# Ledger of designs, part 33: VHH binders against NADPH-dependent diflavin oxidoreductase 1 (ATR3)

Target 1, 247 residues: NADPH-dependent diflavin oxidoreductase 1 (ATR3), of Arabidopsis thaliana (Mouse-ear cress) (q6nps8r221to467)
Amino acid sequence: KPDCFLKMTRNEVLTKAESTKDVRHFEFQFVSSTIEYEVGDVVELLPSQNSSVVDAFIERCGLDPESFITVGPRETENSSFSEEMITQIPIKLKTFVELTMDVTSASPRRYFFEIMSFYATAEHEKERLQYFASPEGRDDLYNYNQKERRSILEVLEDFPSVQIPFDWLVQLVPPLKPRAFSISSSPLAHPAAVHLTVSIVSWITPYKRTRKGLCSSWLASLAPEQEVNIPVWFHKGSLPAPSQSLP
Key: E = the ipSAE of ESMFold2; O = the ipSAE of OpenDDE; V2 = 0.75 times the mean of E and O plus 0.25 times the DockQ between their complexes.

## First folded at step 24 (VHH; framework vhh_7nfr_2)

Design w4 (from u2 with D101N; at its last look DockQ between E and O 0.66; V2 from the best seeds 0.55)
Fold by OpenDDE, look of step 24:
Structure w4 (fold): chain B 247 residues (1-247), chain A 122 residues (1-122)
Amino acid sequence: as target 1 above (247 residues)
Amino acid sequence: QVQLQESGGGLVQPGGSLRLSCAASGFTFEDYAMHWVRQAPGEGREWVSDISYSGGRTYYADSVKGRFTIARDNVKNTLYLLMDSLKSDDTAVYYCAREGNYWDSPYDFDSWGQGTQVTVSS
C-alpha cells in the first residue's frame, strides 16, 4: 500500500538546450496524507506505463482488455501494491496489466523463453526459443534480450506463433516496481511538498536503439495541469550516485 | 539470502596489476549476468564491465578496454576482474553487482557487494 499520493506542480528543465543530458526539477504536492521526511530521504514512485504499449501487449496476447479477472495473492518481494489490491475482487484485465505487470521496462528472464517454447506452434520459432533457453544459447540470449533491453512485448512480437495463457503471463512477466529517487527538498523550506532532481534516463543499445527509462521519461512527460496522482513510498537513506555510463 | 563479497583490492603503483574476486552465494550464480561497477571519491558510480551467464560475452567501458578482463567461474560461484596497467584514475571502490530485469533504473542491478578498495598511487 502506498504511503500517500503526490501530484506534480512543477516540471522544469535544468539543463541547457544544447546539452546531451536532460535533467529536470520536479515539484510535487501531497494529495492525501503528508508524510514526514528529511532531505536525502528516498521516495519511490510508481510510474504509469505507456497506454499504447499496454494495449499492444494485451492485443498481442489475444486478451480482452475489458474482461474481469480475479487474481490470488502472490508472494513477490517487490510487490508495489498491497494484497488489498490483489484481492479476490474482480478487476479489469487492462487495469491489472497497467498496475502490476511491467510490459515496458523489464526484460524477460531465460525461463520466460523456456515457457515460450512450449507454447510456440511454428517449428522454427520453437527451435529458436529452445536454443535461447539452452546452455548453448544462453550468451546469445544475453545479447538478444538483456543487452538490447527488449521488453516483454518486443520479445513476444518476435515470436508471433507463441500464445501464452494469461495465468502464465502473470507469473512470468516481472512485476511493475516503483522507482527510487532522492528527495532534494527540505520540508522546512517547502512544507507539504516534495522536490526531485531527476536525470532523464536514456540508453543506446548495441544495435543503436534508443531506450528510455520508464519512470524518468514518464515524469518528464507529465504536466501539472494533468493532475496525475502518483502513488509513492518513503524510505530513509540515500541512493548511490547515478552511474556515469551503463550498457 | 543473496550475498556478494568482493576481495582482492589494495594499494598498487601505476602500471601494476590486481585481481579482484567476488564470491557469490544464496542464488544460482550461472542464471545471472554479473557486473563490476566502481565509484571514485567524489564521483558517481561508473560501470566497468559485465559478463554473460556462461562468460561467453564480455563488455567493457572504454576507459578500461584492453586493460581489464572480466571472467567468471560458475563452478566456484566466483566473479573476477583482472586489472592490468592500472592508472591513478582507476582508484575507486569496486563493486560486484548482479544484473536484474529492470534496466530503466540508474543501476540495472538487484544485488551489490560491499565493495573493495583499489588505490593506484606512486
Scores: ipSAE 0.403, ipTM 0.762, lowest interface PAE 1.1, mean pLDDT 89
Fold by ESMFold2, look of step 24:
Structure w4 (fold): chain B 247 residues (1-247), chain A 122 residues (1-122)
Amino acid sequence: as target 1 above (247 residues)
Amino acid sequence: QVQLQESGGGLVQPGGSLRLSCAASGFTFEDYAMHWVRQAPGEGREWVSDISYSGGRTYYADSVKGRFTIARDNVKNTLYLLMDSLKSDDTAVYYCAREGNYWDSPYDFDSWGQGTQVTVSS
């Protein structure tokens, strides 16, 4: 349940063409109702995942993208916390993956590798996955998975004999989450608009893989006035965030 | 609730040493890579070091390599930074941070401590 929707009206590169940095000025317009905010407040945007990568994940897992599924939230310890905590609405499998499962950028956790080992049919894959899941192998897992920023799809492709049932994938694949940005506009100066200044994030891993931030690169790819309604949430004030630097 | 609490900062002379500690609670400490990040006055935050789940893999920024040592004790749920050969440029607030797994940036930190001040001056 987003607070509202935004659509992009401007995408301007602020850095010089020869620069190694890519910093953009984005402008957005409210689609329907407006939300009160102040300069420096935070907006969270839900990014879109690359459809071809989602398709590759579905194909790799042997799933039917057009099938319908029902997935509901787990009940809380008792139902007194809410009048209705459970909704079950049929949804197309591909749509569910696109909107809820981060198959493009987030790294799997160690337990994912353990479950993969149970579903591996090639012995060398099973042994490597068991090693990664073990206390003895977990530092090698860190180097393989976290330091390389491997995605769920990349891990599955490295272990082609593994076929995990969808129920496990829903539990173990990191959820797709909104990303937060500080608002750079004032509603007094720009009524009904939201402006962001965003660095388009790219880096190189130890094994020389190029990585891009999911949301920033997606925003950079949008054309102004495209009919893309972006789900958003607003929060008061900026949260402290450490500066990140690569050695 | 995830909690990270740094300690061990202070005033030292150039060439001196300090040991920072970070007490962790509210999560399974050994399941997370841990980081040190620092922020000098008037500067952005700078990544310093990180350490793998069991401590067998350690990584350092060029500015501190050979002088700082990161370590962890998974029984006591404590992260350490041993700082040797301190220079005035090392003056900063030092933060303990827990690594996440959503790569919107080169590093993802989903939890932070309040920081401990290290001051290196004559």
Scores: ipSAE 0.625, ipTM 0.822, lowest interface PAE 1.1, mean pLDDT 85
ESMFold2 (binder alone), look of step 24: mean pLDDT 82; pTM 0.823

Design w5 (from v1 with A33S; at its last look DockQ between E and O 0.74; V2 from the best seeds 0.00; counts 0 for: pae E 2.3 > 2)
Fold by ESMFold2, look of step 24:
Structure w5 (fold): chain B 247 residues (1-247), chain A 122 residues (1-122)
Amino acid sequence: as target 1 above (247 residues)
Amino acid sequence: QVQLQESGGGLVQPGGSLRLSCAASGFTFEDYSMHWVRQAPGEGREWVSDISYSGGRTYYADSVKGRFTIARDNVKNTLYLLMDSLKSDDTAVYYCAREGDYWDTPYDFDSWGQGTQVTVSS
């Protein structure tokens, strides 16, 4: 349940062409409803994941993207209507993955590797996954997984004999979360508009893999003429400066 | 609830040493890689060091290599930073941070301590 939707009206590169940095000025306008805010407030945007990567994840897991699913807690718990509405509404599997499961920019935890080992059918894959899940292998897991910033999809592709049931994937794959940005516009100067100044984040891992921040790179890829309604939430406060240390 | 509490900061002369500690609670400490991050007055946060789950792999920013040592004690749920040959440029608030699952930036952290001040001056 976002506070409202925004659509992009401007995407301007602020850094000069020879710069190694990529900083953009984005302008958005409200879709349907307007939220009052102050300069310096924070807006959270829910990023879109690359559709082809989501499709690859679904195919890799042997799932039907067009099937309908229902997910939710037991009825015996005290739940809000929002939680009940989410759990009782059928949704296409592909839509659920696109909106709720971070398959592109989040790394699995060690328990994920343990569950993978139970579902591996190739012996060498099972042995390696068991090693990663063990106390003896966990520092090697850190180098393989976290230091390289491997995604859920990348890990699953490295272990092709593994077929995890979707119920497990829903529990273990990190949720897709909104990303927060400081608002640079004033509603007095720009009624019904939101402006952001965003650094487009990229870096190179120890094994020379290029990684990009999901939300910043997604925003940079949008064109103002596109029909993209971005779900957003508004909050008071400012963001801390991002960590910019390099290895 | 996850808690990270730093201690061991203080005033020290250039060339001196300090040992920072971070007490962790509210989670299974040994299941997470841990980091030190610092913030100098009026500046952004700078990653300093990280350590793997068992402590067998350690990494350092170029600015501190050879002078700082990160360590952890998984029995006591404590993270350490041993700081030697301190310079005035090391003056900062030092934060203990737990690495999260998301990588929107090179070092996205899901939990932070309140920090401990380290001041290096004569």
Scores: ipSAE 0.465, ipTM 0.779, lowest interface PAE 2.3, mean pLDDT 84
Fold by OpenDDE, look of step 24:
Structure w5 (fold): chain B 247 residues (1-247), chain A 122 residues (1-122)
Amino acid sequence: as target 1 above (247 residues)
Amino acid sequence: QVQLQESGGGLVQPGGSLRLSCAASGFTFEDYSMHWVRQAPGEGREWVSDISYSGGRTYYADSVKGRFTIARDNVKNTLYLLMDSLKSDDTAVYYCAREGDYWDTPYDFDSWGQGTQVTVSS
């Protein structure tokens, strides 16, 4: 479970209007328990997915967003919520997808395409999926999927005859994970507050598609007046290497 | 446990060549795109090159294009970087990185090696 919840109190653009980069200063306040931290510590934020994308995914998969589900434990440690909590308490399907399944900003692995091939009813789609799952098609899969940063939803939309049961989707779809940021504020200078300096990520794929970082773009879209509660986790230490530019 | 270990770095004169290796373990190597990233003193990390699952697709930063060659051996679970015509500006710690599934950034590097030092100096 999250260490605490934050709400945004400031969203300020630091870069000039003519700049190609969008760097912003975010300020947050604790809305629950206050966590002790130091400058340079890391905070992980659980981003929200676009509701329209989530709805589209649910519809594409033939699911009822209002249905209640109970899900068993996942073998991945990237879960944002306690697996025990998820398995014991019925949750609305839409809420489950929103909070646990990254259907917007994660590319599926080869195994996902392999499983898709078993649930395809159109022969031409099945053949293509089998090709992507094969050794000879692996690099084409890379270009189609990974390099273009295709989402789960986008891939499913490209293969309309594929219907995967939800229990499989829960296992196959990458989990929604928190995103890590270095804290730029000091609790001494700013009590009960957390500041972040974030570069808003956007780039162009080889096929000239615009892609955006889920969390950075989501943060950029937030207004303090919305009073969105953000689940967060605090960690000591430094972030790994920063984002890299596409060639 | 995912592990990446770089080797092959060292001191070389301008115009010289080096071959870096990255030994991978703890995961199915061929299921992941692999990258080289470097960090020069006092600078941020810079993407250098990446390679597709089977090695049939390679990409390079403009700064190393034509001089560096990325390769992989999926049987040996090893990533390589052949560096020719080395320049002083190539001096950096070179890291092997595994590309993950997410795109919060242009590349989701979910695993890193410890890095190997490359120094180009006369």
Scores: ipSAE 0.792, ipTM 0.904, lowest interface PAE 0.6, mean pLDDT 92
ESMFold2 (binder alone), look of step 24: mean pLDDT 82; pTM 0.825

## First folded at step 25 (VHH; framework vhh_7nfr_2)

Design x1 (from w4 with R98K; at its last look DockQ between E and O 0.62; V2 from the best seeds 0.50)
Fold by OpenDDE, look of step 25:
Structure x1 (fold): chain B 247 residues (1-247), chain A 122 residues (1-122)
Amino acid sequence: as target 1 above (247 residues)
Amino acid sequence: QVQLQESGGGLVQPGGSLRLSCAASGFTFEDYAMHWVRQAPGEGREWVSDISYSGGRTYYADSVKGRFTIARDNVKNTLYLLMDSLKSDDTAVYYCAKEGNYWDSPYDFDSWGQGTQVTVSS
């Protein structure tokens, strides 16, 4: 469960237009309860996924986004956030995917390819998937999947004969995780506010694909006028807070 | 719990060589690509090299290509960085990092070691 919710009140680019780097200053205000923090503490933000990507994933998997589903808890250490959404209460499939399944920024593991091979109907796809899942194919899988930072959706699109049941997908797709940022503001100087200085993540893959970090790019795309509520978690920083003279 | 521990750093003269090691535990080592990243004083972290699961694929930053060699021993759960022809500009804290599945800043690493200091000076 999130500690509280934040909404963005400022999105400012700090870098020059000519710079290859995009660094931004974000300001947030507490929407619900105010959490005490110190400069240098860490806040984890749960990002939103691109709706079009989620829709594409749902479509690729042959699922109905408007259907209602019930899911049980995941037995993984990384399921802290997903546990809140995992309930016996029916939830819309699209909503479940959006909030719990990272179909945008997570590359699948080798095991995902192994399972894909069982659900492939085209022989050539099956063979390729089996190869990727094999010890012999691991390094080729690395080049194909990890180095290129392929998403779950992209991998599924490369193997159109593969149809994995949703109950497997829920287990196989990496969970959507919050991303951690150092708080750059002092509550003394800025009551009921949280400031972040964030470098927007982008890189070019070996095959010249542009990739972007999910959370940093999402934040960069937000406008204060949208009033998006962001679930967050606070953690104590390991470094001492700067002097009070540096708010 | 994932643990990474670097060792092998030290003071060397320009043109010298070092071998860094990273002992890994708490995860199936052979299932993850591993990276070396370094940070010089006053500078940001710089990616140095990465290696695939079996070691059959290796990549290097242009700044170290031809001089550094990344390797791994999956039986010993150990990552290596052989550094030859060291330059003053190679002075930095060197970190081993476990590759994650997410596109996070600055790279998709989910675990880091404490680092080992490499100083190249005459």
Scores: ipSAE 0.266, ipTM 0.667, lowest interface PAE 1.7, mean pLDDT 89
Fold by ESMFold2, look of step 25:
Structure x1 (fold): chain B 247 residues (1-247), chain A 122 residues (1-122)
Amino acid sequence: as target 1 above (247 residues)
Amino acid sequence: QVQLQESGGGLVQPGGSLRLSCAASGFTFEDYAMHWVRQAPGEGREWVSDISYSGGRTYYADSVKGRFTIARDNVKNTLYLLMDSLKSDDTAVYYCAKEGNYWDSPYDFDSWGQGTQVTVSS
């Protein structure tokens, strides 16, 4: 469960139009409830995935986006409240994918390729997936998957004969995770507001594909004063995790 | 818990060599690509090199290509960086990092160590 929701009120480009960098100043206001924070605290935002990419994933997997599902119950006292709420109430398959499964930016792990091999019906695809899952093929898998920054959807599209059951997809697709940013505003100077300075990340892979960071690109695409409620979590003055860089 | 501990840093003259080591524990080392990342004084972190699961594929930043060699020993759970032809702008704290898979930036790391200082000075 998020701490609260924010909505964007300003999206300002800070870099010159001919610059190779894209740095933005974002302003947000709290929706209905306010959380106390200090300048330099961290906020995590749950990004929205591109709806057309989510639709492509659902179509590629032969699933019905309008079907209702109940994710299998977990018998544990340490389940997250959000996970338990999803389990208790039927949810549209499309909504579940949009909110919980990173089909657009995260790469699959090696085990996903092994499971794909069991569900491949084209022999050349099965053989290649078995190679990738083998000790002899693992370094080639690294080059194919991790160095190219391939998403779950991109991998599935490269192996069109593979049809994985949804239960396996739920287990193996990386979860959609919030992304962390250092807060640049003070609540004393800007009451009920949160300001971020964000580099919009883009790069080119070895096979010349342009990649964009999921959360930063999504934030850049938002229009101020939209009715988009962004789920957020606040953390006191902690440094970001080593895998994330906040300007 | 995942633990990464770097060693082998020190003071060296320009043109000299050093070998860095990173002892890894708390995870199945051979299942992850490993990286070296450095941070010069007053600077942000800079990616230096990475190595594939079995060590058959290696990659380097342009600034170190041809001078540095990354290697791993999956029996000893140890990552290495052999640094040759060192320059003054190689002065930095060097970190060993474990690769993640969420691409919000060109590199994703889900853990790293406390680092080892390398100083290149006349």
Scores: ipSAE 0.655, ipTM 0.857, lowest interface PAE 1.2, mean pLDDT 86
ESMFold2 (binder alone), look of step 25: mean pLDDT 80; pTM 0.804

Design x2 (from r6 with D101N; at its last look DockQ between E and O 0.02; V2 from the best seeds 0.00; counts 0 for: pae O 3.0 > 2, placed apart)
Fold by OpenDDE, look of step 25:
Structure x2 (fold): chain B 247 residues (1-247), chain A 122 residues (1-122)
Amino acid sequence: as target 1 above (247 residues)
Amino acid sequence: QVQLQESGGGLVQPGGSLRLSCAASGFTFEDYAMHWVRQAPGEGREWVSDISYSGGRTYYADSVKGRFTIARDNVKNTLYLLMDSLKSDDTAVYYCAKEGNYWDSPYGFDSWGQGTQVTVSS
């Protein structure tokens, strides 16, 4: 369960337009409860996934986004849902995917390809998946999957004959994880606010595809006017707080 | 021998449309992802779009997203690029490129066509 929710109040680019780097200053306000923190503490934010990509995933898997599901306890260290909530309250499938399953950024593990091979109906796809799951295919799988940073959706779309039951997908798909950032503000100077300085992550793959960090790019795309509530968790920083004499 | 031959380029006005084709031979076409790459005068090569071996997955550069559509016919061993709402900045030589895959060596593009010229001008 999140400690609280934040909403963005400022999105400012700190780098020059000519710079190859995109560094931004974000300001947030507490939506409900205020959490006490110190400069240098860490806040974890749960990012939102692109809705169109999530829709595409659901469609690719032959699922009904409006259906209600109940799921058993998932042992995830950073689950956005309490075990009690997951087991007791039906949730819309789309919402479940959005909040718990990283279908847009995380690359699947080898085991995912192994399971895919069992659910492939096209023989040539099955053979390829078996190869990826084999020791002999290890390096090729790495190049295909991790090096290119292919998402779950992208992998599934490459193998259209594969239909994996949702109960398996829930287990196989990497969980959506919050991302940690150091708090750059002081509650003394900015009461009831949290400031972050974030480098927007992007890179080019070997095949010249542009990839972006899920959370940093999502934050960069947010406007204060959208009034998006962001679930967050606070942790103590490893470094001592700067002296009060530092602004 | 791997052969890729682009066609369909030409002169078009801004806002116009073109359809590029790439005829492939000398390899099992359906086993490989294919790409379009373009090069404008005085600039480096820019990746435009790619399509998976089965056609199930497509990807686009931000600069062409929503305007270009990549497709393939594995029976005809042909790759296509439908270009709509063309802009002056789309002026370039467009190349068809074969992706090295996991069966051979997934180290990038291993074959290129000669390219077809696309000129967008008033």
Scores: ipSAE 0.050, ipTM 0.531, lowest interface PAE 3.0, mean pLDDT 88
Fold by ESMFold2, look of step 25:
Structure x2 (fold): chain B 247 residues (1-247), chain A 122 residues (1-122)
Amino acid sequence: as target 1 above (247 residues)
Amino acid sequence: QVQLQESGGGLVQPGGSLRLSCAASGFTFEDYAMHWVRQAPGEGREWVSDISYSGGRTYYADSVKGRFTIARDNVKNTLYLLMDSLKSDDTAVYYCAKEGNYWDSPYGFDSWGQGTQVTVSS
């Protein structure tokens, strides 16, 4: 599925220590095969989620991280599944959550709260979730959920009586998606390398919660010696370079 | 296919007023918070205002508070920005933006319009 893998070879802070901004220069090397790209093209990287937060989600939902599951055999994409690709592929539940379900950053949508209300056993929680899902309560839901940038895990922790079946969680938890960055290197100047200039994004919510961009903060936390292989996809982002002429 | 189309920009003198509109299609408009964002020449984008799903909660940047009013019409699927007491530093391209639920940036926009130019000049 990924075009290839990259591993980080450099993580350099570009901004001064007294600066409000945190901007980094990252360098990556291709792992095995290389992909031809041009300056200004876009690379998408799939971020890793903090394993302990994933564990917390699994524990909160009463699930066994070591169990094996089979999912997605009925739908491989938006509207149809491939008849020739119908297979059952067992995978550990924890691995599935880590790679496919954004439990650490993305906020749930309204329907998640509606389904939560059906699985709440505390009356005050059920009533509040029903309110959030109602026309009368939807603006308060916006203030509670979106304005605070609450994650799936944070919402579940606020409603401890809710126990949603895993089948529903798979359908309703936002998918973990790759994030796109403009490539700042030229393959002519830096053979087999990809350089990115990335702002490490952070902000403070109305209730004084500090939030950070999932991918940018994850990249900032990586050290070159760790040899982490990152799944990536390349896309054209500008006009191709002039064709090389043979002498 | 999400589409956002801004209109209502133009040239106005300091102290003047404008009303911006944003026609929305390709999604259930009332299920999403909507924003106005502006970008002055050679500068980064600046968040201006946002409005909740039904319009009961509105928020403004300090630079426009008291002068701008955000509104929405969920029947016509239209977002508005009423701009009063315009100043020269309000000159910018104004964009209508749809909020998503991934927070890779402070505002989590997943869709933008083409923008409409507002110029405040004497």
Scores: ipSAE 0.671, ipTM 0.839, lowest interface PAE 1.0, mean pLDDT 85
ESMFold2 (binder alone), look of step 25: mean pLDDT 81; pTM 0.813

